# VH-VL binders against Coenzyme F420H(2) oxidase (fprA): the designs that were tried, part 13

Target 1, 148 residues: Coenzyme F420H(2) oxidase (fprA), of Methanobrevibacter arboriphilus (b1a7s3r263to410)
Amino acid sequence: VTIVYDTMHYSTQKMAHEIAEGIMAEGYDVEMFFLHEDERSEIVKSILDSKAIAIGAPTINDEPYPSIGDLMYYLKGLRFERTGIKRKAVTFGSMGGKGGTPASLGKDLGEYGFDVVDTCEVYYVPDEEENKACFKLGQKLVEEAKKI
Key: E = the ipSAE of ESMFold2; O = the ipSAE of ESMFold2 at other seeds; V2 = 0.75 times the mean of E and O plus 0.25 times the DockQ between their complexes.

## First folded at step 4 (VH-VL)

Design U4 (framework fv_ponezumab; at its last look DockQ between E and O 0.81; V2 from the best seeds 0.00; counts 0 for: pae O 4.5 > 2)
Fold by ESMFold2, look of step 5:
Structure U4 (fold): chain C 148 residues (1-148), chain A 121 residues (1-121), chain B 112 residues (1-112)
Amino acid sequence: as target 1 above (148 residues)
Amino acid sequence: QVQLVQSGAEVKKPGASVKVSCKASGYTFTHYYIHWVRQAPGQGLEWMGRINPSSGSTKYAPRLQDRVTMTRDTSTSTVYMELSSLRSEDTAVYYCARLGYYYDSSGFDYWGQGTTVTVSS
Amino acid sequence: DVVMTQSPLSLPVTLGQPASISCKSSQSLVYSDGNTYLNWFQQRPGQSPRRLIYKVSNRDSGVPDRFSGSGSGTDFTLKISRVEAEDVGVYYCMQGTHFPYTFGQGTRLEIK
């Protein structure tokens, strides 16, 4: 399973970590990528080799974080709907205002050929219950991916 | 409690290679990047490169790219840095450091104790 | 590579007096996300470096409030409002905005 994230502060990273813990609890390894540190070609290669992905980004001034936009544009160009493989996906993120990035990313991924099974968005930093929700999101992603 | 424990001091001759280990504990190993920084005697700090422990992907400082290799073993939560074709200028203390949360992503929040590598003769 | 220039390189200070260290970069450290990835580290004699300040002005956990960071773009400053004996060491700025990461030369702070 491939997790890709970007963040303005640590909240989205904490969510990515909790999702990864949920996946690992089901006995699966995770490849995690932080957009500031990792090359896009390595990220896309990991996505192509995966049946399940998680994509996260914060919301900035009611818009998705720019670095995720570049990745999403690249994924659009690959036309996953033509591959015959219906990969499972979740989206996640934190917000400091209006929010909506996980839903927007989910809509885009659906148009690109992914089966988006859930989203998770928190205000500012995740509390204990929101951390549990992220953990369960990781478990759900694995559960859905096994149906492929 | 986050801890990075490095292997012991090494004495090497020019032309040899050295492999330094860095064992992580107190956190989920695959969640954080590990970087390597060295410091020659009486000198400042030089960034050498880093590894993504979840994927094994690496990025190296251009000056060292031809001589440095970083690997990891997720089963032992250990990162390795190997420097080949050693020169006397490679005499330094070698540190592993963990890249912290994004809000300090350019900063290293935990450091190993350092490994002294001496290249002489 | 982004060149990080510190001044002064040697800073003798009287106990209880303020100290100021300058760090200048050869390129803007403002990243596309609006953040500036400029860090300050302290290295006490015989020890590993320790982070003091991240993203220009944010004090790390356990760092006394007499330490403060400021600046923007290419010009940055670390200030110590009242120098204490335990502040002796070498201070480094570091940029994480541009690959490869680079450090300043270090400023040795010592008590007169």
Scores: ipSAE 0.306, ipTM 0.766, lowest interface PAE 4.2, mean pLDDT 84
Fold by ESMFold2 at other seeds, look of step 5:
Structure U4 (fold): chain C 148 residues (1-148), chain A 121 residues (1-121), chain B 112 residues (1-112)
Amino acid sequence: as target 1 above (148 residues)
Amino acid sequence: QVQLVQSGAEVKKPGASVKVSCKASGYTFTHYYIHWVRQAPGQGLEWMGRINPSSGSTKYAPRLQDRVTMTRDTSTSTVYMELSSLRSEDTAVYYCARLGYYYDSSGFDYWGQGTTVTVSS
Amino acid sequence: DVVMTQSPLSLPVTLGQPASISCKSSQSLVYSDGNTYLNWFQQRPGQSPRRLIYKVSNRDSGVPDRFSGSGSGTDFTLKISRVEAEDVGVYYCMQGTHFPYTFGQGTRLEIK
């Protein structure tokens, strides 16, 4: 499973960590990528080798970060709907205002050939219940990926 | 408690290699990048590179990229830094450091105790 | 490589007085996401470095409120409002905007 995220604050990183914990609790490996630190080519390779992905980004000035947009544009060009495998996906993120980035990313991923099974969005910092929801989201992603 | 515990001091001859370990505990190992920074005697700090412990992906300072290799073992929560073709100017204290939680690529919130590597004839 | 220049390199101060350390980068540290990845570290004698400030002005957990960071673009400042004996050590700025990450030369703070 491949988790890709961007963040300006610890909230999206915390969500990514909790999703990863849920996946690992089911006995599966996770490759985590932070877009500031990791090369896009490595991220795309990991996605191509995975049956399941999680993509997260915060909303800033009601726009996604440029690096997420670059990745999404690249994924669009790969035409995953033509691969014969409908990979599972979840989207997540934190917001400080309007929000809606996880839903928008999910719609885009669906158009790119992913089966988006759920989304998770929190306001600023996830509370205890939201952390638990992220953990369960990781478990759900694995359960859906097993169907492939 | 978050801890980064490094391997012990090394004395090497020029041309040899050294491999320093950094064992992480008190947190989920794969969640945080590990960076390596060195400090020559009486000198400042030099960033050497970093490893993404979940993927194994690395990025090295260009000055060192042909001599440094970073690896990790997720089963033991340990990262390794190997520096080859050692020279006397590689004499330094070598630190591993964890990239901090409040997201900032330079936010090394926990540091290892340091490993002294001495390169002498 | 981005050159980080600190001044002064040696900073003797009287207990209870303020201290100020300057850090100047050879390039803008504003990243494409709008963040400025400028950090400050403290290294006490015989110890590993410790993070004080991240992203210009954010104080790390457990760092006393007498430490503050400011600046933008290429010019940055670390201030200690009232120097205490435990503040003795070497202070480094570091940039994480451009690879490779680079540090300033260090500023040695001593009580005079």
Scores: ipSAE 0.287, ipTM 0.761, lowest interface PAE 4.5, mean pLDDT 84
Fold by ESMFold2-Fast, scan of step 4:
Structure U4 (fold): chain C 148 residues (1-148), chain A 121 residues (1-121), chain B 112 residues (1-112)
Amino acid sequence: as target 1 above (148 residues)
Amino acid sequence: QVQLVQSGAEVKKPGASVKVSCKASGYTFTHYYIHWVRQAPGQGLEWMGRINPSSGSTKYAPRLQDRVTMTRDTSTSTVYMELSSLRSEDTAVYYCARLGYYYDSSGFDYWGQGTTVTVSS
Amino acid sequence: DVVMTQSPLSLPVTLGQPASISCKSSQSLVYSDGNTYLNWFQQRPGQSPRRLIYKVSNRDSGVPDRFSGSGSGTDFTLKISRVEAEDVGVYYCMQGTHFPYTFGQGTRLEIK
């Protein structure tokens, strides 16, 4: 399973870590990429070798998400709808006032040939209940991926 | 309690290779990047590279990329840094560090104790 | 590679007095996400380094409030409002915006 995220104030990173814990609790390996640290080519390679992905992005008030937008553009070009499998996906992210990025990313991934299982958005910093929801989201992603 | 524990001091001859280990504990090993930084006697800090423990993906400083290899073993939560074709200029203290941008302040700035590598003929 | 230049290289300070260290980068450290990935580290004699400041102005947990960071673009400052004996050591700035990551040459803070 491949997790890719970017973060402005670390909240989306916290969510990514919780999702990864949920996946690992089910006995699966996770390759996790932070767009500030990792190259797009390594991320794309990981996604091509995976049955399931989770993509996370921070909220930016009326500003583009350059790193996430660039990744999504390349994913569109790969035409996953023409592969032999329909990969499972979830999207996630935190917001500070204006939101909707995870839902928007989920819609795009659906168009690109992914089966989007769920999307999750958190206000600012995830509380204890929201951390548990992220953990369970990881478990749900793996459960759905087993059906491929 | 986060800890990074490095292997012991090494004395090598020019042309040899050295492999330093860094064992992590107290956190989920695959969630945090491990960097390697060295410091020659009386000199400043030099970034050598880093590894993503979940994927095994590495990035090395261009001046060292032909001689440095970083690997990890997720079953033992250990990162390795191997430097080949050793020269006297490689005499330094080598540090592993869990540094970067993380959501918890406790997850910041954990460094190993350092491993002294002496290259002498 | 981005060159990080610190000034002064040697900083003798009287106890209780303020101290200031400059760090300049050869190119802008603003990342595409709008953040500036400039860190400050302290290395006390015989010890591993520790981070004091991340993203220009944020103090790490346990770092006294007498330490502060400021700056933008290519020009950054670390300030110590009241130097204490335990502050003796070498201070490094480091950029994490451009690969490869690079450190300044270090500023040695000494008590007069």
Scores: ipSAE 0.576, ipTM 0.845, lowest interface PAE 1.7, mean pLDDT 85
ESMFold2 (binder alone), look of step 5: mean pLDDT 91; pTM 0.927

Design U5 (framework fv_ponezumab)
Fold by ESMFold2-Fast, scan of step 4:
Structure U5 (fold): chain C 148 residues (1-148), chain A 122 residues (1-122), chain B 112 residues (1-112)
Amino acid sequence: as target 1 above (148 residues)
Amino acid sequence: QVQLVQSGAEVKKPGASVKVSCKASGYTFTHYYIHWVRQAPGQGLEWMGRINPSSGSTKYAPRLQDRVTMTRDTSTSTVYMELSSLRSEDTAVYYCARVGYYYGSGSYFDYWGQGTTVTVSS
Amino acid sequence: DVVMTQSPLSLPVTLGQPASISCKSSQSLVYSDGNTYLNWFQQRPGQSPRRLIYKVSNRDSGVPDRFSGSGSGTDFTLKISRVEAEDVGVYYCMQGTHFPYTFGQGTRLEIK
């Protein structure tokens, strides 16, 4: 399972970590990438080799974080709808005002050929219940991926 | 508590290789990058490279790229840094350090190992 | 490579007095996200480096409030409002905006 995220605040990173814990609790390996630090080519390779992905980003100026937009553009070009399998996906992110980025990313991934099983958005820093929801999101992603 | 514990001092001949370990504990090993930084006697800090423990992906300082290799073992939460074709100029204290992702993680180079002295002499 | 230049390189200071260290980068450290990845580290004699400041002005947990960081673009400052005996050591600025990451040459703070 491949997790890719970007963040201006530790909230989206915290969500990514909780999702990863949920996946690992089910006995699966996670490759986690941060777009500022990791190369796009390595991220894309990981996604191509994975049955499930989680993509996370905060909202900036009513838009997803620029690096995530770049990644999404490249994923669109790969034509996953032509691969014959439908990879599972979830999207997540934090917001400080008007949100909507995880839902928007999920819609785009669905059009790119992914089976988007859920999306999750939290206000600023996730609280205990929101952390638990992220953990369960990871478990749900793995459960759905087993069906491929 | 978070700890990074490094292997002991090494003395090597010119042309040899050295492999230093850094064992992590107190956190989820795959959630943080491990960077390597060295310091020659009486000199400043030099960044060598880093590894992503979850994927095994590495990035090395261009000056060292042909001689340095970083690997990890997730079962023991250990990162290794191997430097080959050693020269006297490689005599230094080698440190590993934990790095969270850059955007507000609060974990940017927040924990360092105790250092490993590598002496290259003939 | 981005060159990080510190001044002064040697900083003798009287206990209780303020101290200031400058760090200049050869190019802007502002990343496309608007953040500036400029960090300050302290290294006491015989010890591993310790992070003091990250992203220009954010103090690490446990760092006394007498330490402060400021600056923008290519020009940064670390200030100690009142130097204590335990502050002796070498201070380094470091940039994480551009690969490869680079450190300044270090400023040795000593009690006169």
Scores: ipSAE 0.336, ipTM 0.782, lowest interface PAE 3.6, mean pLDDT 82

Design V1 (framework fv_dargistotug)
Fold by ESMFold2-Fast, scan of step 4:
Structure V1 (fold): chain C 148 residues (1-148), chain A 120 residues (1-120), chain B 106 residues (1-106)
Amino acid sequence: as target 1 above (148 residues)
Amino acid sequence: QVQLVQSGSELKKPGASVKVSCKASGYTFTHYYMNWVRQAPGQGLEWMGRINPSSGSTKYAQGFTGRFVFSLDTSVSTAYLQISSLKAEDTAVYYCARVSYYGSGSFDYWGQGTLVTVSS
Amino acid sequence: DIQLTQSPSFLSASVGDRVTITCRASQGISSYLAWYQQKPGKAPKLLIYAASTLQSGVPSRFSGSGSGTEFTLTISSLQPEDFATYYCQQYNSYPTFGGGTKVEIK
């Protein structure tokens, strides 16, 4: 399972790690990438080798982070509909205003050939209940991926 | 409780090799990037690079390519730094450090440091 | 590489003093800035990340502020255990550290 995220503050990173803990609680390995620092080619290779992915980004000033846009454009070009399998996906992120980035990313991933099973968005910093929701999101992703 | 425990100090001659270990406990080893940071005597901190323990992928800072190799043994939750063809200028304390759970790219837990002394 | 310049490189202070350390980046790093404390013979300890977020277990007298290229670490009322060297570190690109600020007893 591949998790890719970007963050300015720790909120989306906290969500990413809670999702990873949920995946690992089910006995699966996680490969995590911080999009701001990791190479796009390594991220894409990990995604191609995975049956499930989680993509996260915050919404700041009503726009997603530019680095996520770059990744999404690259994923669109790979024509995942031609790979013969429907990879499972979840999207997540934090917001400080209108939000909507996880839902927008989910819609795009669905159009690129992924089966998007859920999305999760948190206002600024996740509280205890929202941390549990992220953990469960990871478990749900793995349960869905087992069906491939 | 998260701990990073490094191997003991080393005294080596120029041209020798050294392998420093960093054993992690108290967390899932493959979940967090492991970084290496050097501090020469009386000097500040210098980032050497990092390894992604889930993939084995490495990134080396400029100046730490060639003689420096990061590796892992995930079965024992241990990261390694190997330095070949040691030079006097490699004399330093070498730290392993984990990327923070709640902060991107900051280092929340550090090993105690390994002093590597290179002298003839 | 992004360069970080800390000022002052050295300061003398007394218990109870308000201490301010500045870190300037050679280019914009948003809020991707951390502060560390290092005591002689010890590994650095993370105090602050994301420019202003206090690490768990760190006393509230430590605070951070700033964004972009200018950042500040403040110790509101210096304690005996706070005499140490402080480093800033950016992570907007490959990590780099400032030169350090040594805080000594006056």
Scores: ipSAE 0.006, ipTM 0.587, lowest interface PAE 10.4, mean pLDDT 81

Design V2 (framework fv_dargistotug)
Fold by ESMFold2-Fast, scan of step 4:
Structure V2 (fold): chain C 148 residues (1-148), chain A 118 residues (1-118), chain B 106 residues (1-106)
Amino acid sequence: as target 1 above (148 residues)
Amino acid sequence: QVQLVQSGSELKKPGASVKVSCKASGYTFTHYYMHWVRQAPGQGLEWMGRINPSSGSTTYAQGFTGRFVFSLDTSVSTAYLQISSLKAEDTAVYYCARVSYYGSFDYWGQGTLVTVSS
Amino acid sequence: DIQLTQSPSFLSASVGDRVTITCRASQGISYYLAWYQQKPGKAPKLLIYAASTLQSGVPSRFSGSGSGTEFTLTISSLQPEDFATYYCQQLYSYYTFGGGTKVEIK
């Protein structure tokens, strides 16, 4: 399972780690990528080798997210609908004001040939229940991926 | 508490190799990327590259390919920088640093001075 | 490759002075900019991330501002312990550091 995220907020990375713990609790390995750090080709290779992905980004200042936009545009070009496997996906992110980034990313991934099983958005810092929800989101992603 | 502890200073001759260690404690080692930064005497900071401890994936900055190798041993929470075929211009303090939740380097090792002279 | 230009490269100021350091990027980097303080013989210390957010434990006299290509680090009332070199760093496309600004107290 591949987790990719781009964060300038502690909350989104904390969500990513909780999702990873949920995946690992089900006995699966996780490859985690910070989008500004890793080569796009390595991220794409990980995605192609996975049956499930989780993509996370915060909503901050209505600024463009160039690295996320670049990755999404590249994923669009790969025509995942032609691979014979409908990969499972979840999107997640934190917000301080106007949100919507996880829902927007989920819509795009659905159009690119992924089966988006859920999205999760947290206000500011995740509380104890929201941390549990992220953990369960990771478990849900794996359970859905097993059906492939 | 989070700590990054690096190995001691090294004095090497040109053509030798050196392996610098960076031992992490106080956090889950595989959850944070480890970066390497060089600082030559009297000069500024220079990013060398990074390693992702969960995948082993490495990225090297331009100028740090070939002779420079990043590796890790997750069983002892340690990252390594190996420099082969040492040159006098490799004389510098080498830092390991953890990338934070915010994408910045929030914790740094104390630095390892590598001196290359004949 | 994104280049960062810091100015001035050196300044001397008195305790209590307001000090400003600028960092200019060769292209737009949004808010993906951090500031570090390095004292002689020590590792750098993170002061500010996301252009304007103060790192926990850093004195409130430090502040950052800017977005896009122009960024500023301000020390509102310089203290003796602020003698150091300051570096900006971009995180937009990999990592590069500015050339540094050495601050000496008169």
Scores: ipSAE 0.007, ipTM 0.582, lowest interface PAE 10.1, mean pLDDT 81

Design V3 (framework fv_oberotatug)
Fold by ESMFold2-Fast, scan of step 4:
Parts: sequence; structure tokens; C-alpha cells
Structure V3 (fold): chain C 148 residues (1-148), chain A 122 residues (1-122), chain B 107 residues (1-107)
Amino acid sequence: as target 1 above (148 residues)
Amino acid sequence: EVQLVESGGGLVKPGGSLRLSCAASGFTFSHYYMSWVRQAPGKGLEWVGRINSKSDGGTTDYAAPVQGRFTISRDDSKNTLYLQMNSLKTEDTAVYYCARVSYYGSGSFDYWGQGTLVTVSS
Amino acid sequence: DVQMTQSPSSLSASVGDRVTITCRASQSISSYLSWYQQRPGKAPNLLIYAASSLQSGVPSRFSGSGSGTDFTLTISTLQPEDFATYYCQQSYSTPYTFGQGTKVEIK
């Protein structure tokens, strides 16, 4: 299971952490990547080795984060629709304004050959209840991946 | 800076053998599929074959004209790709390029070496 | 095998011209199509991948379009360095196959 995210104010990073905890609670290994810090080749390799992915992106100034746009454009070119088994995906992110980024990313991933299970969006910093929702999102992702 | 540098080209007689090497640098070689592409003098590009990553099984695929005669291998500890050419024919005369298969481009070749000339004659 | 056919095989153009090159696949290859430029005496350079995606560092005057069997490479405003041979390539199935090439000549 691979988690890839980017963040400016740590909110999306906190969501990524909770999703990872949910995945691990179900007995699965998780590999997590921060687009600001990690090598793109390592990220792609991890995604190719995974049955399930989670992609996190904040909305900054009511616009998508550029690093996530770059990753999504490259994912469009991968051969995932030619794989006999569709990979499962979830999208997540935080917002301070317009929002809708996780839903937009989910739509794009579906077109790229992924089975998008769910999405999660949080205003500003996740509260205790929203953290629990992220944890459950991770559990749901691996539950769906088991069906593969 | 991604670099691919071929070596080992030269003149060989029909029926002979030759081994090409491609030294890779500037990227994590073990994560990438690698390919050989050739070009006969004054002709177009022709795919020779590819080898996938160790984690994907290290398997090879070849174009029909070279199947059974050419072998592609890799040494990830040395960041080097190889093409072993046996039973060479005059129609194998070409510049041979080492190329990296892009993970982002769905089978595109995003970086190429300078090429090495193989001449099969007489 | 998937056969790739380019049209035209050659064309003559002037700096500033709009140039279009087409590529046809013998069967549907979805968007698994790349375009390459080869300048005389040089190795090929990737211009476009996934039919329409511009490779990093490639000038915006290059664009690709199409899906399925019919694809087009466009150079909106030809520059002196663009006089070269252009190749399309499919990666939908092995063996990977290239078109025969289109030579873009001065004048």
C-alpha cells in the first residue's frame, strides 16, 4: 500500500498519518512519500508494487498544488488499465477555501484505470472526529484491496 | 544528470559475436526497464528488445529478427546494461542505442545513449 | 504485430511554417504513442509521450493529438533546429514498433 501526498501547512500530512495507521491496524505494510522531499522514481516504483494507493493534495489559493498535478499527469501515461486487476485508490486533502480537490483527483484516477473507493476532505486542520474518518478510510482501502 | 554511454561496437564477420555495454548514471538504474533500439545506415528506428526491473522479474522481450540470437541482461550492482549478439548477419549492421524506458511515459524512451556502430560484413 | 505508418515520408518547409505529421496504427493502441525527433548524426530525443503529453524541456511549439489509430504531431512555428527526422512509436504491445520516419527538410 502506497501513500503519496503533498502539504503546505501539515494538515494533509496529518491526514496521511491517520490513513497509514488505519492500514497498519489491518496488518498491511505502508510506504509513505512526501512529494516535497522524496524522489519521483522511488514513488513510481512503490506505486507499481502496490495493489492500493492513497493520494493526498491540499487546495492552495483555490488551486491544485503543482507537484500533485505533475504526478497525476505522469500517472495518466502508465499502463494500469492494461493490468488484469485494477488497483484500488482513495484521495484526500485539506482546504481553507473552495475545496473539491480530492473529488477531482478521484475522478482523474478513475479515468487512469484505478478503482476509486472513497475520498476525504477536511477544512483546515483535522479535528478528532475527522482524524478517525481518515483512519477508517485507510481500513476501507485495504478491505477493498483484499477483494483483488 | 541522466547519462547512458554505449561501448563495444565494431566490425565483425557474419556468424560472429559481439557484446555491447551501456553504462548508466544519474538515476536509480535498478528501478527502470531498459531497451536496445537500432538503426541501419540511412534507415529508420527498429526496436531490438527490453529487460524489465529485478522487482518485476528481470524478464526480457525481443523483436522477431533477433529472437534466439541476441540476449539482453543487466548488472544492477554496476549500473550496466548488456546486449550479447550471436550469429550476426549482414542485416544486423546498425547503430545500436541504449534507451531508458520511462515509467511515466507508458513505454516511451525518455533518455538515449549516443549509439555505437556495429558493422557485419564480408 | 502493430504496424505504424507515417505520412508524409518527407516534406519541405520554411522557418516560421506550421508543420503537421500524421501516424496511423494498424489497430487501436489507445494513447500508447510517443513522438521522437532525430537531428542528423544525433540520437533520438523524446518530444511527446502518451499521445499528447509534452516531455519536460521540449519547446511548447510541439504538440501531439489523437487516440486509437490516428495521431498527429504539430510544430506550430518551425525553427532552424527543427529540420530533422520525426518518428512515432507505439508501446501498446510488444514488439514495440516505430513508424518509418518523416524527414522535415529546408525549403
Scores: ipSAE 0.000, ipTM 0.512, lowest interface PAE 15.4, mean pLDDT 80

Design V4 (from C10, 42 letters changed; framework fv_ersodetug)
Fold by ESMFold2-Fast, scan of step 4:
Structure V4 (fold): chain C 148 residues (1-148), chain A 120 residues (1-120), chain B 112 residues (1-112)
Amino acid sequence: as target 1 above (148 residues)
Amino acid sequence: EVQLVETGGGVVQPGRSLRLSCAASGFTFSHYYMHWVRQAPGKGLEWYARINSSGGSTKYADSVKGRFTISRDNSKNTLYLQMNSLRAEDTAVYYCARVSYYGSGSFDYWGQGTTVTVSS
Amino acid sequence: DVVMTQSPLSLSVTLGQPASISCRSSQSLVYSDGNTYLNWFQQRPGQSPRRLLYKVSNRDSGVPDRFSGSGSGTDFTLKISRVEADDVGVYYCMQGTHFPYTFGQGTKLEIK
């Protein structure tokens, strides 16, 4: 399972880690990429090798982070609908005002050939219940990926 | 309490190999990018290698690419640096460092360092 | 690689007086996400580096407010408003915007 995210502060990173814990609790290894640290080619290779992905981003100026937008544009070009499997996906992110980035990313991933099973969005910093929701999201992603 | 403890340094002849270890505790090791940074005697800090959370992605400084290999064992909470074809200019204190939650490209915790001396 | 240049390389200050260290990068440190990944570290004699500041001006937990950072783009400053005896050591700026990560050459701070 591949998790890819970017963050302005640690909120989206916290969500990514909780999702990873949920995945690992089901007995699966997680390949996690922080867009600032990793090259797009490495991320794409990991996605191609995975049955499930999680993509996370906060909203900036009512749009996804430019780094996430760049990745999404690249994913659109890869024609995942031609790969012979329909990978499972979830999207997640934090917001400080107008929300909707995880839902928007999910819609785009669906159009790019992924089966988007859920999304998760929190206001600023996730609380205990929101952390548990992210953990459950990871478990749900793995449960759905087993159906491939 | 976050702790990083390096071991494996020593005195070695040019052309030989050494393997450094960094034992991590006090945090979920498998969630963090880890780096190796060195400091030559009386000189500044220099970044050399990075590994992602799972161990599947690595990056190196050009000066050590092909000679050094970074790896990790998340089941043992341990980071490694395999150093081959050692040269006099590799003499330094080697630190392992953890990437911060407040954005990548920054180290919030460092180990105490282990000294590697390459001497004829 | 991004070259980080610090000035001065050595600084002697009287206890209680301010100190200022400059750091200049060979290219902009603004990342595509709008953040500037410029960090400041302190290394006391015989000790490991300790992070003081990240993203230009944010202090780590436990770092006294007498330490402050400012700057943008390619020009950055670390200020110590009133130097204390424990501030003796070498200070490094570091950029994390571009791989490979690079450090300034260091500034040694001594008490007069």
Scores: ipSAE 0.011, ipTM 0.640, lowest interface PAE 8.7, mean pLDDT 81

Design V5 (framework fv_lutikizumab)
Fold by ESMFold2-Fast, scan of step 4:
Structure V5 (fold): chain C 148 residues (1-148), chain A 120 residues (1-120), chain B 107 residues (1-107)
Amino acid sequence: as target 1 above (148 residues)
Amino acid sequence: EVQLVESGGGVVQPGRSLRLSCSASGFTFSHYYMSWVRQAPGKGLEWVARINSSGGSTKYPDSVKGRFTISRDNSKNTLFLQMDSLRPEDTGVYFCARVSYYGSGSFDYWGQGTPVTVSS
Amino acid sequence: DIQMTQSPSSLSASVGDRVTITCRASQDISNYLTWYQQTPGKAPKLLIYDASNLETGVPSRFSGSGSGTDYTFTISSLQPEDIATYYCQQYDNLPYTFGQGTKLQIT
């Protein structure tokens, strides 16, 4: 399972960590990428090798981070709908005001050929219950991916 | 709780190889990017290698690219640095460092360091 | 490579003094900057991340500020245990680069 995220706020990294813990609790390995530092070619290779992905980003100026937009544009070009398998996906992110980035990313991933099973958005910093929700999101992603 | 313990340092002649190890405990090692950072005697800090959580992606500065190889064994909670074609300028204390969740380039925990001396 | 220029290289101050260290990046690093404290003979310790966020457990007398290319680290009231070398580091782009360090002595 591949987790890709970018962040200006600590919150999105914390969410990525909890999702990873949920995936590992089910006995699966996680490969994590931070878009600001990692190269797109390596991220794409990991996604191509995975049955499931989690993509996370905060909302900036009421839009997804530019780096996430760039990745999404590249993923659109890969035409995952042609691969013969429908990879599972979840989206996540934090917001400080107007939200919607996880839902927007989920819609786009669905159009690019992914089966988006859920999304998760938290306000500012996730509390204990929101951390538990992220953990469960990871478990749900793996349960759905097993059906491929 | 979080502990990183380096080993494998020593004195070697130029052109030789050395392999450093870092034993991690107190956290889920497989979730974190890891790095090696060195410090020459009386000098500042210099980043030398980074590896992602799975071990599938590695990064190096030009100064060590092609000579150093970072790797990890998540089943043993161990990070490695294979150093080939060592040069006198590689002399220093080598630190194992965990990359923080806050950012892929900030190092929130460091080991005590292991000294490497490359001399004739 | 992004160059990090740290100033001053060394300074001496008295207990209770306000101490300021600056770090300049050769290009905009978008607040992807960390400050470390290294006591002699020890490993560095993370104090500040993302330019202005205090790491958990770090005393509130330490703070960071700045944006773009210019960043500042401040100790509002110097304590004896603050004798150390302080380093800034950028993580906006690879390779990661550090400032040359500021050696802080207490008189």
Scores: ipSAE 0.007, ipTM 0.603, lowest interface PAE 9.0, mean pLDDT 81

